# Ledger of designs, part 18: VH-VL binders against Transcription antitermination protein NusB (nusB)

Target 1, 140 residues: Transcription antitermination protein NusB (nusB), of Caldanaerobacter subterraneus subsp. tengcongensis (q8rad1)
Amino acid sequence: MNRTEAREWVVKMLYQYDVSKLPLEKIFENFYEEHDPGEQKEYIEGTVRGTVEHLEEIDREIEKYSKDWPLYRMPRIDLAILRCSMYEMLYGNIPVSISINEAVEIAKKYSTDDSPSFINGLLGAFVREKGLEEGEANDN
Key: E = the ipSAE of ESMFold2; O = the ipSAE of OpenDDE; V2 = 0.75 times the mean of E and O plus 0.25 times the DockQ between their complexes.

## First folded at step 18 (VH-VL; framework fv_tislelizumab)

Design M2 (from C1 with heavy chain Y52W; at its last look DockQ between E and O 0.81; V2 from the best seeds 0.81)
Fold by ESMFold2, look of step 18:
Structure M2 (fold): chain C 140 residues (1-140), chain A 119 residues (1-119), chain B 107 residues (1-107)
Amino acid sequence: as target 1 above (140 residues)
Amino acid sequence: QVQLQESGPGLVKPSETLSLTCTVSGGSIRSYYVHWIRQPPGKGLEWIGVIWHSGSTNYNPSLKSRVTISKDTSKNQVSLKLSSVTAADTAVYYCARGYDYWSGYFDYWGQGTTVTVSS
Amino acid sequence: DIVMTQSPDSLAVSLGERATINCKSSQSVSNYLAWYQQKPGQPPKLLINWASDRESGVPDRFSGSGYGTDFTLTISSLQAEDVAVYYCQQYKSTPYTFGQGTKLEIK
């Protein structure tokens, strides 16, 4: 599978971790029974495990930029998307514009009508405050 | 709290099109998905389909050539059309809220509307 | 399509006794399994999601268990108000499918 498909699986696994009460190893086993990650195995497992390992910090960041919206009220798919994206930007060192664009596309496909705008705004604020921007001239 | 209500004609002649509307109150269809499910008299439940926020649809393959589901976000309504009906389409029709895209269990149901297909 | 098969089709249980309803899927649905209660003249009511998670307001006497292809709904001490038809439903893949139902009566 390609990296875009792999990221969708990461988001789905983080969602499953949140809502299904299955341990991560069972979630991975279930995935391998039906799918072959190919070259993406290390990315998928590393991102899911890394996100869960840093979950308290990541959730704290999400809450900081979620004006008047506590995490328990957030659509669970949005939360999974944000968790993946913040982990990637904090620890994965990918271009922030790619991470945000991929998060927005996943939200368009799977979450609510308002989710893409919400996610774009939240991640944008996080990027600006943390100094992860690609520079002032790239703001559009 | 979220409430769903089905409406439409209770009698439909064979070969005609059944048309139903689900009106939602206490919540917005921008934030979740409304599915259609039916139950023939004295029988079990059959999932009909859903329209996703992208405008794409999933229909039960057993019905998909005859089914159209559409939404009107401004009226907070989801509609079902089933063409070329026969007596086999006689059922109680429910609209129900799916939890989200990846969790297709139904936490809120309308009261149901009975549709009879009769000559 | 994933076929959901319930057993038994009907069940008569004395008040205060344990009722057990089984649901089997034709292929693995992991824990993507819900249980519903339907009383005469009413829509189905969600009891359990994710195979074992009780919905808010559902009495503690209802419990669900299972993983993969074999699932169980248990009512630990039957009450008069539990007379209904019970359905399992998989949501692993579309089309979502329901079991044929189990009618629970007081013996």
Scores: ipSAE 0.755, ipTM 0.875, lowest interface PAE 0.8, mean pLDDT 91
Fold by OpenDDE, look of step 18:
Structure M2 (fold): chain C 140 residues (1-140), chain A 119 residues (1-119), chain B 107 residues (1-107)
Amino acid sequence: as target 1 above (140 residues)
Amino acid sequence: QVQLQESGPGLVKPSETLSLTCTVSGGSIRSYYVHWIRQPPGKGLEWIGVIWHSGSTNYNPSLKSRVTISKDTSKNQVSLKLSSVTAADTAVYYCARGYDYWSGYFDYWGQGTTVTVSS
Amino acid sequence: DIVMTQSPDSLAVSLGERATINCKSSQSVSNYLAWYQQKPGQPPKLLINWASDRESGVPDRFSGSGYGTDFTLTISSLQAEDVAVYYCQQYKSTPYTFGQGTKLEIK
């Protein structure tokens, strides 16, 4: 499992945490029953747990850049993607360019036709406002 | 409010192709996962397949060789084609909206259209 | 394919009494389970998703429970309008599959 695949699973687990009402530990358990994260285990668990820990803060940030589109109206997949990406940029030391690009790609796969542009725009605004630097790093 | 409506011929001859259209109103199919489900008379429900926003499809393996689902975003319509029909394909056909890619329950349904396969 | 099996096939319950419908999956579906109500001449109506989450507008007398392979739909106090066929459906994996249905009638 590479980082890209791992990120998709992070998003899926965040999604499940949001919609299924399952406890986080059960979500991890279910994941490990079916998948071997391998070297990505720390990233996956750290990102999911970290996102959940900072969920209120992250959601406030999302709302700040989505004034005309409240959280409850967003596709749940988009919300999960945004939460993951923002956590990565704020706390995960993931380069902005990588996080945004990967977020958009996940949206293309699993969300709506409008989701990629929406997510890209929102995250772009977030990055600008926070003064986060775009950088290139290996996302292995 | 999202509404789905099935339309097409109610009668199809054996070996011919069944063609149905699902017209969606109150929302854009660009944001929806549209599924087809059928119900033979007096029987349960069978999932036929789904079309994703990307245009990708996923079909029930039992019908995969005969099923084609497509969409026309300009008309906000989804189409179902089932080839080489037999009497076993007689059913009420529903189009339904799936919640999203990872939640495959159906929150909105069309009223259904009856298709009878007969000579 | 994941096979969904409901029990019983038919059920008669007196008004105001509890109705219980069971659904079993051939393999674990976690909580990827929905319940539908279908009345004659109508499409199925979504009642419950994620095994226990009621849809908006669904009366409180309807409840879903279960996880893994065993699930239950309960109507705490049966009303006349509850006469219908009920279906469980798994959406853990494709193809999505339904139970065979349970016909609920008034005794």
Scores: ipSAE 0.866, ipTM 0.931, lowest interface PAE 0.6, mean pLDDT 95
ESMFold2 (binder alone), look of step 18: mean pLDDT 92; pTM 0.946

Design M3 (from C1 with heavy chain Y99W; at its last look DockQ between E and O 0.83; V2 from the best seeds 0.74)
Fold by OpenDDE, look of step 18:
Structure M3 (fold): chain C 140 residues (1-140), chain A 119 residues (1-119), chain B 107 residues (1-107)
Amino acid sequence: as target 1 above (140 residues)
Amino acid sequence: QVQLQESGPGLVKPSETLSLTCTVSGGSIRSYYVHWIRQPPGKGLEWIGVIYHSGSTNYNPSLKSRVTISKDTSKNQVSLKLSSVTAADTAVYYCARGWDYWSGYFDYWGQGTTVTVSS
Amino acid sequence: DIVMTQSPDSLAVSLGERATINCKSSQSVSNYLAWYQQKPGQPPKLLINWASDRESGVPDRFSGSGYGTDFTLTISSLQAEDVAVYYCQQYKSTPYTFGQGTKLEIK
């Protein structure tokens, strides 16, 4: 499992946490019953747990940049993607360019036709406002 | 309010291709996961497949070799083609809206269209 | 494929009495389970998703429970309008699969 695949699973788990109302530990258990995260285990668990821990803060940030589109109206997949990406940029030391690009790619795969542009725009605004630097780094 | 409506020929000859159209109103298919489900007379429900927002599809393996699902966003329509039909393909065919990619329950259904395979 | 098996195939219950329908999956589906009601000549109607979450507009007398492989749909007090065929459906993995249905009638 590579980082890209791992990120997709992070998003999926965040999605599940949101919609299924299952405990986070149950979500991990279910995942490990079917998948071996391998070297990505720390990233996956750290990102999911970290996102959940900072969920209120992250959601406030999302709302700040989505004034005309409240959280409850967003596709739940988009919300999960945004939450993951924002956590990565704020706390995960993931380069902005990588996080945004990966977020958009996940949206292309799993969300609506409009989701990629929406997510890109929102995250872009977030990055600008927070003064986060766009950098290139190896996403191992 | 979202509505789905199936349309197509009610009668198809054996070995021919069944073609159905799902017309969606009250919303854009660009935002919907549209599934096809069928129900033989007096029997249960069988999931046929889905077309995702990306345009990618996922089919029931039991029908994969014969099924094609496509969409026309300009017409807000989703199409189903089932080739090489037999009597076993006689059923009411439904198109339905799935919630999203990872939650494949169906909250809106068409009324269904009956397709009979007969010589 | 995940096989969904309902029990019983048919059920007759008196008005005002409790109706219970069971659904079993051949492997765990977690809570990725929906229940549908289908009346004659109509498409299925979504009642429950995530095993226990009632859809909007569904009466409180309908409830879903279960996790993993065993699920139950309960109608606490059967009403005349509840006569229908009920289906469970898993959406944990494709192909999505339905139970064979349970025909619920008034005794």
Scores: ipSAE 0.757, ipTM 0.908, lowest interface PAE 0.7, mean pLDDT 94
Fold by ESMFold2, look of step 18:
Structure M3 (fold): chain C 140 residues (1-140), chain A 119 residues (1-119), chain B 107 residues (1-107)
Amino acid sequence: as target 1 above (140 residues)
Amino acid sequence: QVQLQESGPGLVKPSETLSLTCTVSGGSIRSYYVHWIRQPPGKGLEWIGVIYHSGSTNYNPSLKSRVTISKDTSKNQVSLKLSSVTAADTAVYYCARGWDYWSGYFDYWGQGTTVTVSS
Amino acid sequence: DIVMTQSPDSLAVSLGERATINCKSSQSVSNYLAWYQQKPGQPPKLLINWASDRESGVPDRFSGSGYGTDFTLTISSLQAEDVAVYYCQQYKSTPYTFGQGTKLEIK
């Protein structure tokens, strides 16, 4: 599978971790029974495990930029997208413009009508405040 | 507090099209996915299909050739049309809110509307 | 299609006793399984999602368990208000499918 498809699976696995109460190893087992990640195996596992390992820090950042919107009220797919994207930007050395664009596209596909603008705004504020901009326009 | 309410004719003649409307209140169909499920008299439940926020649909293959689900966001309504009906389509029809794209369990249901197909 | 088979079709249990309803899928659905209660003239009511997660407001006497293909709904101490038909439903893949139902009565 390509990296875009792999990132959608990472988001889905983080979603499953949040809502299904399954341990990560079971989530991976279920995925491998039906799918072959090919070249993306390290990316998928590394991103999912890394996000969960840093989950408290990532969630604190999400809460900070959600404009007083508590995480328990957030659509769970949005939360999974934000967790993936913030991990990628903080730890994965992924260009912020790529991470934000991919997050918005996943939101368009899977979440609510309002999710793309919400996610774009939240991640943009995060990037600006943390000084993570690198060659992007100044609108982030 | 989300509420769903089905409406439409209770009697439909064979070979005609049944047409139902689900009106949602206390929430927005911009944020949720509405499904249709039916229950023939004295029988279990059958999933008919869903419309996603994008307007794309997914239908039960057993009904796919005859089903159209559509939405009108300005009226907060989702519609079901089932063409070429027979007595086998007699059922209580429910609309229900699916939790989200990846979790297709139904936390809010309409009261149901009975449709009888008879000449 | 994933076939969901419930057993028994009908069950009579004395008040205060344990009721057990089984649901089996024709292939693995992981824990993508919900349970519903339906009383005459009413829509189904969601009781359990993700095989074991009780919905808010559902009494503690209801519990779900299972993984893969074999699932159980348990009512630990039957109350008169629990008389209903119970359905399991998989949401692992479309078309989503329901069991045929189990009618629960008081002995």
Scores: ipSAE 0.670, ipTM 0.868, lowest interface PAE 1.2, mean pLDDT 91
ESMFold2 (binder alone), look of step 18: mean pLDDT 92; pTM 0.948

Design M4 (from C1 with heavy chain S31N; at its last look DockQ between E and O 0.91; V2 from the best seeds 0.84)
Fold by OpenDDE, look of step 18:
Parts: sequence; structure tokens; C-alpha cells
Structure M4 (fold): chain C 140 residues (1-140), chain A 119 residues (1-119), chain B 107 residues (1-107)
Amino acid sequence: as target 1 above (140 residues)
Amino acid sequence: QVQLQESGPGLVKPSETLSLTCTVSGGSIRNYYVHWIRQPPGKGLEWIGVIYHSGSTNYNPSLKSRVTISKDTSKNQVSLKLSSVTAADTAVYYCARGYDYWSGYFDYWGQGTTVTVSS
Amino acid sequence: DIVMTQSPDSLAVSLGERATINCKSSQSVSNYLAWYQQKPGQPPKLLINWASDRESGVPDRFSGSGYGTDFTLTISSLQAEDVAVYYCQQYKSTPYTFGQGTKLEIK
């Protein structure tokens, strides 16, 4: 499992955490019953747990850049993608360019036709406002 | 609110191709996952397949060789074609909206259209 | 394919009494389970998703429970308008599959 695949699972687990009432530990358990994260285990768990821990803060940031589109109206997959990406940029030490690009790619795969542009725009605005630097790094 | 409506011929001859159209209103199919489900008379429900926003499709393996689902975004319509029909394909056919890619439950349904396969 | 099996096939319950419908999957579907109500001449109506989450507008008397392979739909106090066929459906994996249905009638 590479980082890209791992990120997809992070998003899926965040999605599951959002739409279900399952505890986070159960979500991990279910994941490990079916998948071997391998070297990505720390990233996956760290990102999911970290995102959940900072969920309120992250959601406030999302709302700030989506004034005309409240959280409850967003596709749940988009919300999961945004939460993951923002956590990565704020706390995960993931380069902005990588996080945004990967977020958009996940949206292309699993969300609506409008989701990629929406996510890209929102995250772009977030990056600009926060003064986060775009950088290139290996996301292997 | 989102509405779906099935349309097409109610009668199809054996060996011919069944063609149905699902017209969606109240929202763009670009943002929906549209499924086809059928129900033979007095029987349960069978999932036929889905078309994703990307245009990719996923079919029930039991029908895969005979099923084609497509969409026309300009008309906000999804189409179902089922080739080489037999009496076993007689059913009420529904198009339904799936919630999203990872939540494959159906929150909105068409009223259904009856298709009878008969000589 | 994941096989969904409901029990019983038919159920008669008195008004105001509890109705219980069971659904079993041939393999675990986690909580990827929905319940539908279908009345004659109508399409199925979504009642419950994620095994236990009621859809908007669904009366409180309807509840879903279960996880893994065993699920239950409960109507705490049966009303006349609840007469219908009920279906469970898994969406853990494709092809999505339904139970065979349970016909609920008033005794």
C-alpha cells in the first residue's frame, strides 16, 4: 500500500466516522480485518485520529471558506476529503501541493462532478489565508 | 427535490432489447449515482447496476453480459438496455438514486415502469 | 454474492403490538444495511440506513439494530399504515443484494 492508497482509506474511514455512529476503534478494527496497511499504518491511524481530535477546529475552517455552502449541505465524501487535507496541511507536515492534488484526485474518483473544483477552490482559499507555502516533497 | 421517472415500452418480444430511460428532475445527474433495480411480479428486488458520475458503470454479474447503462447529461437522463430478453426479464423496473459512492442505499426512487416480455 | 435472508416471510401482528423482522447476511456487511418499506403499487421507501439510522420523516416507532450478519427491524407499535412488504438491503459490496422480503399484515 502506497501513500495515495493510504490516504484514500483515511478519507473512507473519516467518512465512515461521519456517517455512522461507530466508534473510531471499531472503524479501525473493521479496516484491519480486511486490509493490511503495512508501512502506512502509522500514517493512516495518525491522520484519522488527528483529524478526529481536531475536528471542530477543522470544521470551523471549512465553514469559513464555504459561507454559501454550509457543511450539512456538502457531500459527505467531500467533507471527509476536506477534513483529511486540512489536517495534513495543518498538522501532518504534508506539502500543500501534494495534499490538495491528492484531495482533488480522490474527489474525482469517489465524489460528484462538481466536487473536484469545489475542493480545489476551498483548499486554495484556505492555503492563501493561512499563508501556507506550497512545496514539493516525496509523498511515497 | 429530486424526482426520477422511468419510461419506455411496456412490451418487448423475446430475444429483443429492452430499452428504458430514467429522467431526473430537481437536480443534475452529474452529481448523482443512478441505479437500476427490477422487481418481477410478486417477487423481490434485484439490483441491475449503477452508473457513476464519471460515466463508469458497475453491473450485477448475473446480468453483466446483457446490460448497458449510459447517461445523457444534456437531457438529465440515464438509460438502461437489456439485450436478449426472455420471460424472466418481465418485471417492474425502477431507477433510483444512490446516496453516494460509499453509501449504496437508495433514497429516491422512480415510480417504476412495467416491462412484459411476451411474443 | 452476499445473500440476504429475511425471517419470517410473512408476519401478522395486532394493532399496537410489536413487529419484529430479522435479516441475516451470508457474510458480514458491518453496518452497511438499509431497510425499505414497499406498499402495493409503490416503489420501495427507504426507512433505515447504516443499520440503525432512521430517515427523515420516518416515525419513531421504526427502529433498526444489528451489526455484522444479524439485523432487526422493529416496529414498536404497529399501525394500520404499516402494512407493507419490508426489505433489507446490503451495500457492503456489489452486487448490492436484497432480502426476499417480509409481508407484514394486521392480525
Scores: ipSAE 0.848, ipTM 0.928, lowest interface PAE 0.6, mean pLDDT 95
Fold by ESMFold2, look of step 18:
Structure M4 (fold): chain C 140 residues (1-140), chain A 119 residues (1-119), chain B 107 residues (1-107)
Amino acid sequence: as target 1 above (140 residues)
Amino acid sequence: QVQLQESGPGLVKPSETLSLTCTVSGGSIRNYYVHWIRQPPGKGLEWIGVIYHSGSTNYNPSLKSRVTISKDTSKNQVSLKLSSVTAADTAVYYCARGYDYWSGYFDYWGQGTTVTVSS
Amino acid sequence: DIVMTQSPDSLAVSLGERATINCKSSQSVSNYLAWYQQKPGQPPKLLINWASDRESGVPDRFSGSGYGTDFTLTISSLQAEDVAVYYCQQYKSTPYTFGQGTKLEIK
């Protein structure tokens, strides 16, 4: 599978972790029964595990930028998308513009009519405050 | 609080088209996944299909050739059309909100509307 | 289609006693399993999602368990208001399918 498809599965697995209460190992086992990740296996497992390992920190960042939307009221698919994208931007060494664009596309496909603009705005604010935008001068 | 209400003709002639409307209140269908489910007399429940926020649909293969689900966001309504009906289509028809795209369980249901295909 | 088979079709249980309803799927649905209660003249009411997660406002005497193909709804101490038909439903894959129902009555 390609990286875009793999990212959709990462988001789905993070969603399952949130809503189904299954341990990660069961979630991976279920996935492998029906799907072959091919060369994306390390990316999928690494991103899911890494996101869960840093979940407290990632959720604090999400909550900071979701002013009128506390986490417990957020659509669970939106939360999964944000968790994946923030992990990628903080730890994954991918361009933030790609991470945000992929997050928005997943939201268009799977979440609500309001989700793409909400996610884009939240991630955009996060990127601007953390100084992660392309073209920002590197000060060391 | 989200509420759903089905409406439409209670009697439909064989071979014609059944048309029902689900009116949603307490929220916008732009953000909800509305499903149709039916229950023939004395029988269990059968999932008919869903319309997603995007307007795309997914139908039970057993009904796919005869069913159309559509929405009108300005009226906050979802419509069901089932063509070429027979006595087997006699049922209570429900609209329901699916939890989200990946979780197809139904947390809010309409009261249902009875449709009889005249015989 | 994933076939959902409930047992028994009908069950009579004394007030205060445990009621057990079983649901079996024709193939694994992981924990993508919901339970509904339907009283006469009413739409179904969601009780349990993800096999074991009780919906808000559902009494704690209702519990669900199971994984894969075999699932159980338990009512630990039957109340008169629990008389209804109970349905399981899988949502692992479309078409979503329901069990045939289990009618629960007071013995």
Scores: ipSAE 0.787, ipTM 0.888, lowest interface PAE 0.8, mean pLDDT 91
ESMFold2 (binder alone), look of step 18: mean pLDDT 92; pTM 0.950

## First folded at step 19 (VH-VL; framework fv_tislelizumab)

Design N1 (from M1 with heavy chain S31N; at its last look DockQ between E and O 0.90; V2 from the best seeds 0.80)
Fold by ESMFold2, look of step 19:
Structure N1 (fold): chain C 140 residues (1-140), chain A 119 residues (1-119), chain B 107 residues (1-107)
Amino acid sequence: as target 1 above (140 residues)
Amino acid sequence: QVQLQESGPGLVKPSETLSLTCTVSGGSIRNYYVHWIRQPPGKGLEWIGVIYHSGSTNYNPSLKSRVTISKDTSKNQVSLKLSSVTAADTAVYYCARGYDYWSGYFDYWGQGTTVTVSS
Amino acid sequence: DIVMTQSPDSLAVSLGERATINCKSSQKVSNYLAWYQQKPGQPPKLLINWASDRESGVPDRFSGSGYGTDFTLTISSLQAEDVAVYYCQQYKSTPYTFGQGTKLEIK
């Protein structure tokens, strides 16, 4: 599978962790029963485990930038997307512009009509406040 | 609070097209996944299909050749069309809200509308 | 298609006693399992999602358990208003499918 497909699986696994309440090992077991991650295995497991390990910090950041949207009111797929993207930006080796663009595309595919703009705005504010913007960027 | 209400003709002739409308209030269907489920008299429930926020659809393979689900977001309505009906299509038809794209359980249901297929 | 089989088809339970309804899937569904209550002339009402998560407003006497292919709905102390038909539903894969229903009566 390619990295885009792998990231969709990471989001889905984080979603499953949140809503199905299965332990991560069961979630991975269910995934490997039907799918072969190929070269993406380390990315998938590392991102899912890392996100869960840092979940309280990541959720605090999400709430900070959600403009009166507490996490319990947020669509659960949006929350999973945000958790993945924030982990990637804080701890992963993934450029912020790529992480945001991929998060928006996943939201278009799986969440709601309002989700892409909400996610883009939230992650944009997070990136600006944390100083994670790409250097030498051309705005025009 | 979200409410769903089915409407349409209660009687449909064999070989014709059954056409139903689900009207949603208390929220916008641009953010909902509306499913259709039917229940023949005295029998269990059969999932017909879903329309996603994007407008894409997924249908029960047993009905796929005869079913079309569509939506009109400006009217906050979802429509079901089932062509070439027979007596076997006699049922109570429900529209329901699915929780989200990955969780296909139904937290809100319409009251249902009875459709009888008879000459 | 994943076939959902409930047992028993009907049962009668004395007021205040425990009622148990079983649901078995023909394929593994993990915990993608919901339970519904349906009273005459009414639509189904969601009771349980993810096999064991009780919906808001559902009384604590309703509980769900199970994983994989074998699931149970339990009513710990039956009340008169619990007389209904109960359905399980898998949402692991489409087409989503329901059990045939279990009719619950007061003995």
Scores: ipSAE 0.813, ipTM 0.899, lowest interface PAE 0.7, mean pLDDT 92
Fold by OpenDDE, look of step 19:
Structure N1 (fold): chain C 140 residues (1-140), chain A 119 residues (1-119), chain B 107 residues (1-107)
Amino acid sequence: as target 1 above (140 residues)
Amino acid sequence: QVQLQESGPGLVKPSETLSLTCTVSGGSIRNYYVHWIRQPPGKGLEWIGVIYHSGSTNYNPSLKSRVTISKDTSKNQVSLKLSSVTAADTAVYYCARGYDYWSGYFDYWGQGTTVTVSS
Amino acid sequence: DIVMTQSPDSLAVSLGERATINCKSSQKVSNYLAWYQQKPGQPPKLLINWASDRESGVPDRFSGSGYGTDFTLTISSLQAEDVAVYYCQQYKSTPYTFGQGTKLEIK
């Protein structure tokens, strides 16, 4: 499992945590029953747990940049993607260019036709407002 | 609110291709996951397949060789084609909206259209 | 494919009494389980998703429970309008599959 695949699972787990009635530990349990995270285990668990820990803060940030699209109306997958990406940039030491690019790619695969541009725009605004440094884009 | 409506011929001859259309209103299909489900008379429900927002499809393996699902975004329509039909394909056919890619329950359904396979 | 098996196939319950429908999956489906109500001449109507979450507009007398392979739909006090066929459906993996249905009637 590579980092890109791991990130997709992080987003999926965050999604499940949001929409399902499952506790976080059950979400992990279900994942490990079917998948071996290998070297990505620390990243996956750290990112999911960290995002959940900072969920209120992250959601407040999302709301600042989504004036016309409140959280409760936002596609749940988009919300999961945004939560993951913001956590990565704020706490995960992931270059913003990589985080944004990966977020957009996940949206292309699993969300709506409008989601990629929406997510890109929102995260871009977030990065500018926070003064986060953009790293070099790479293929991950 | 989103609405789905199935349409097509109610009668198809054996060995021919069944063609149905699902017209969606109240929202754009490019943001929806549209599924096809059928129900033989007096029987349960069988999932046929789904078309994703990207245009990719996923079919029930039991029908994969005979099923094609496509969409026309300009018309906001999803199509189902089932080739080489037999009497076993007689059923009420539904199109339904899936909540999203990872939640495969169906929150909105069409009224269904009856298709009878007969000579 | 994951096989969904409901029990019973049919039941009759008196008005105001509790109705219980069971659904078993051949494989673990976590809480990726939905319940539908279907009345004659109508499409299925979503009642419950994620095993226990009621859809908007669904009366509180309907409840879902279970996790893994065993699930239950309960109607705490049966009403006349509840006469229908009920289906469980797993969406853990494709192909998505339904139970065979349970016909609920008034005794």
Scores: ipSAE 0.745, ipTM 0.900, lowest interface PAE 0.8, mean pLDDT 94
ESMFold2 (binder alone), look of step 19: mean pLDDT 92; pTM 0.950
ESMFold2, look of step 21: ipSAE 0.807; ipTM 0.898
ESMFold2 (binder alone), look of step 21: mean pLDDT 93; pTM 0.951
OpenDDE, look of step 21: ipSAE 0.714; ipTM 0.890

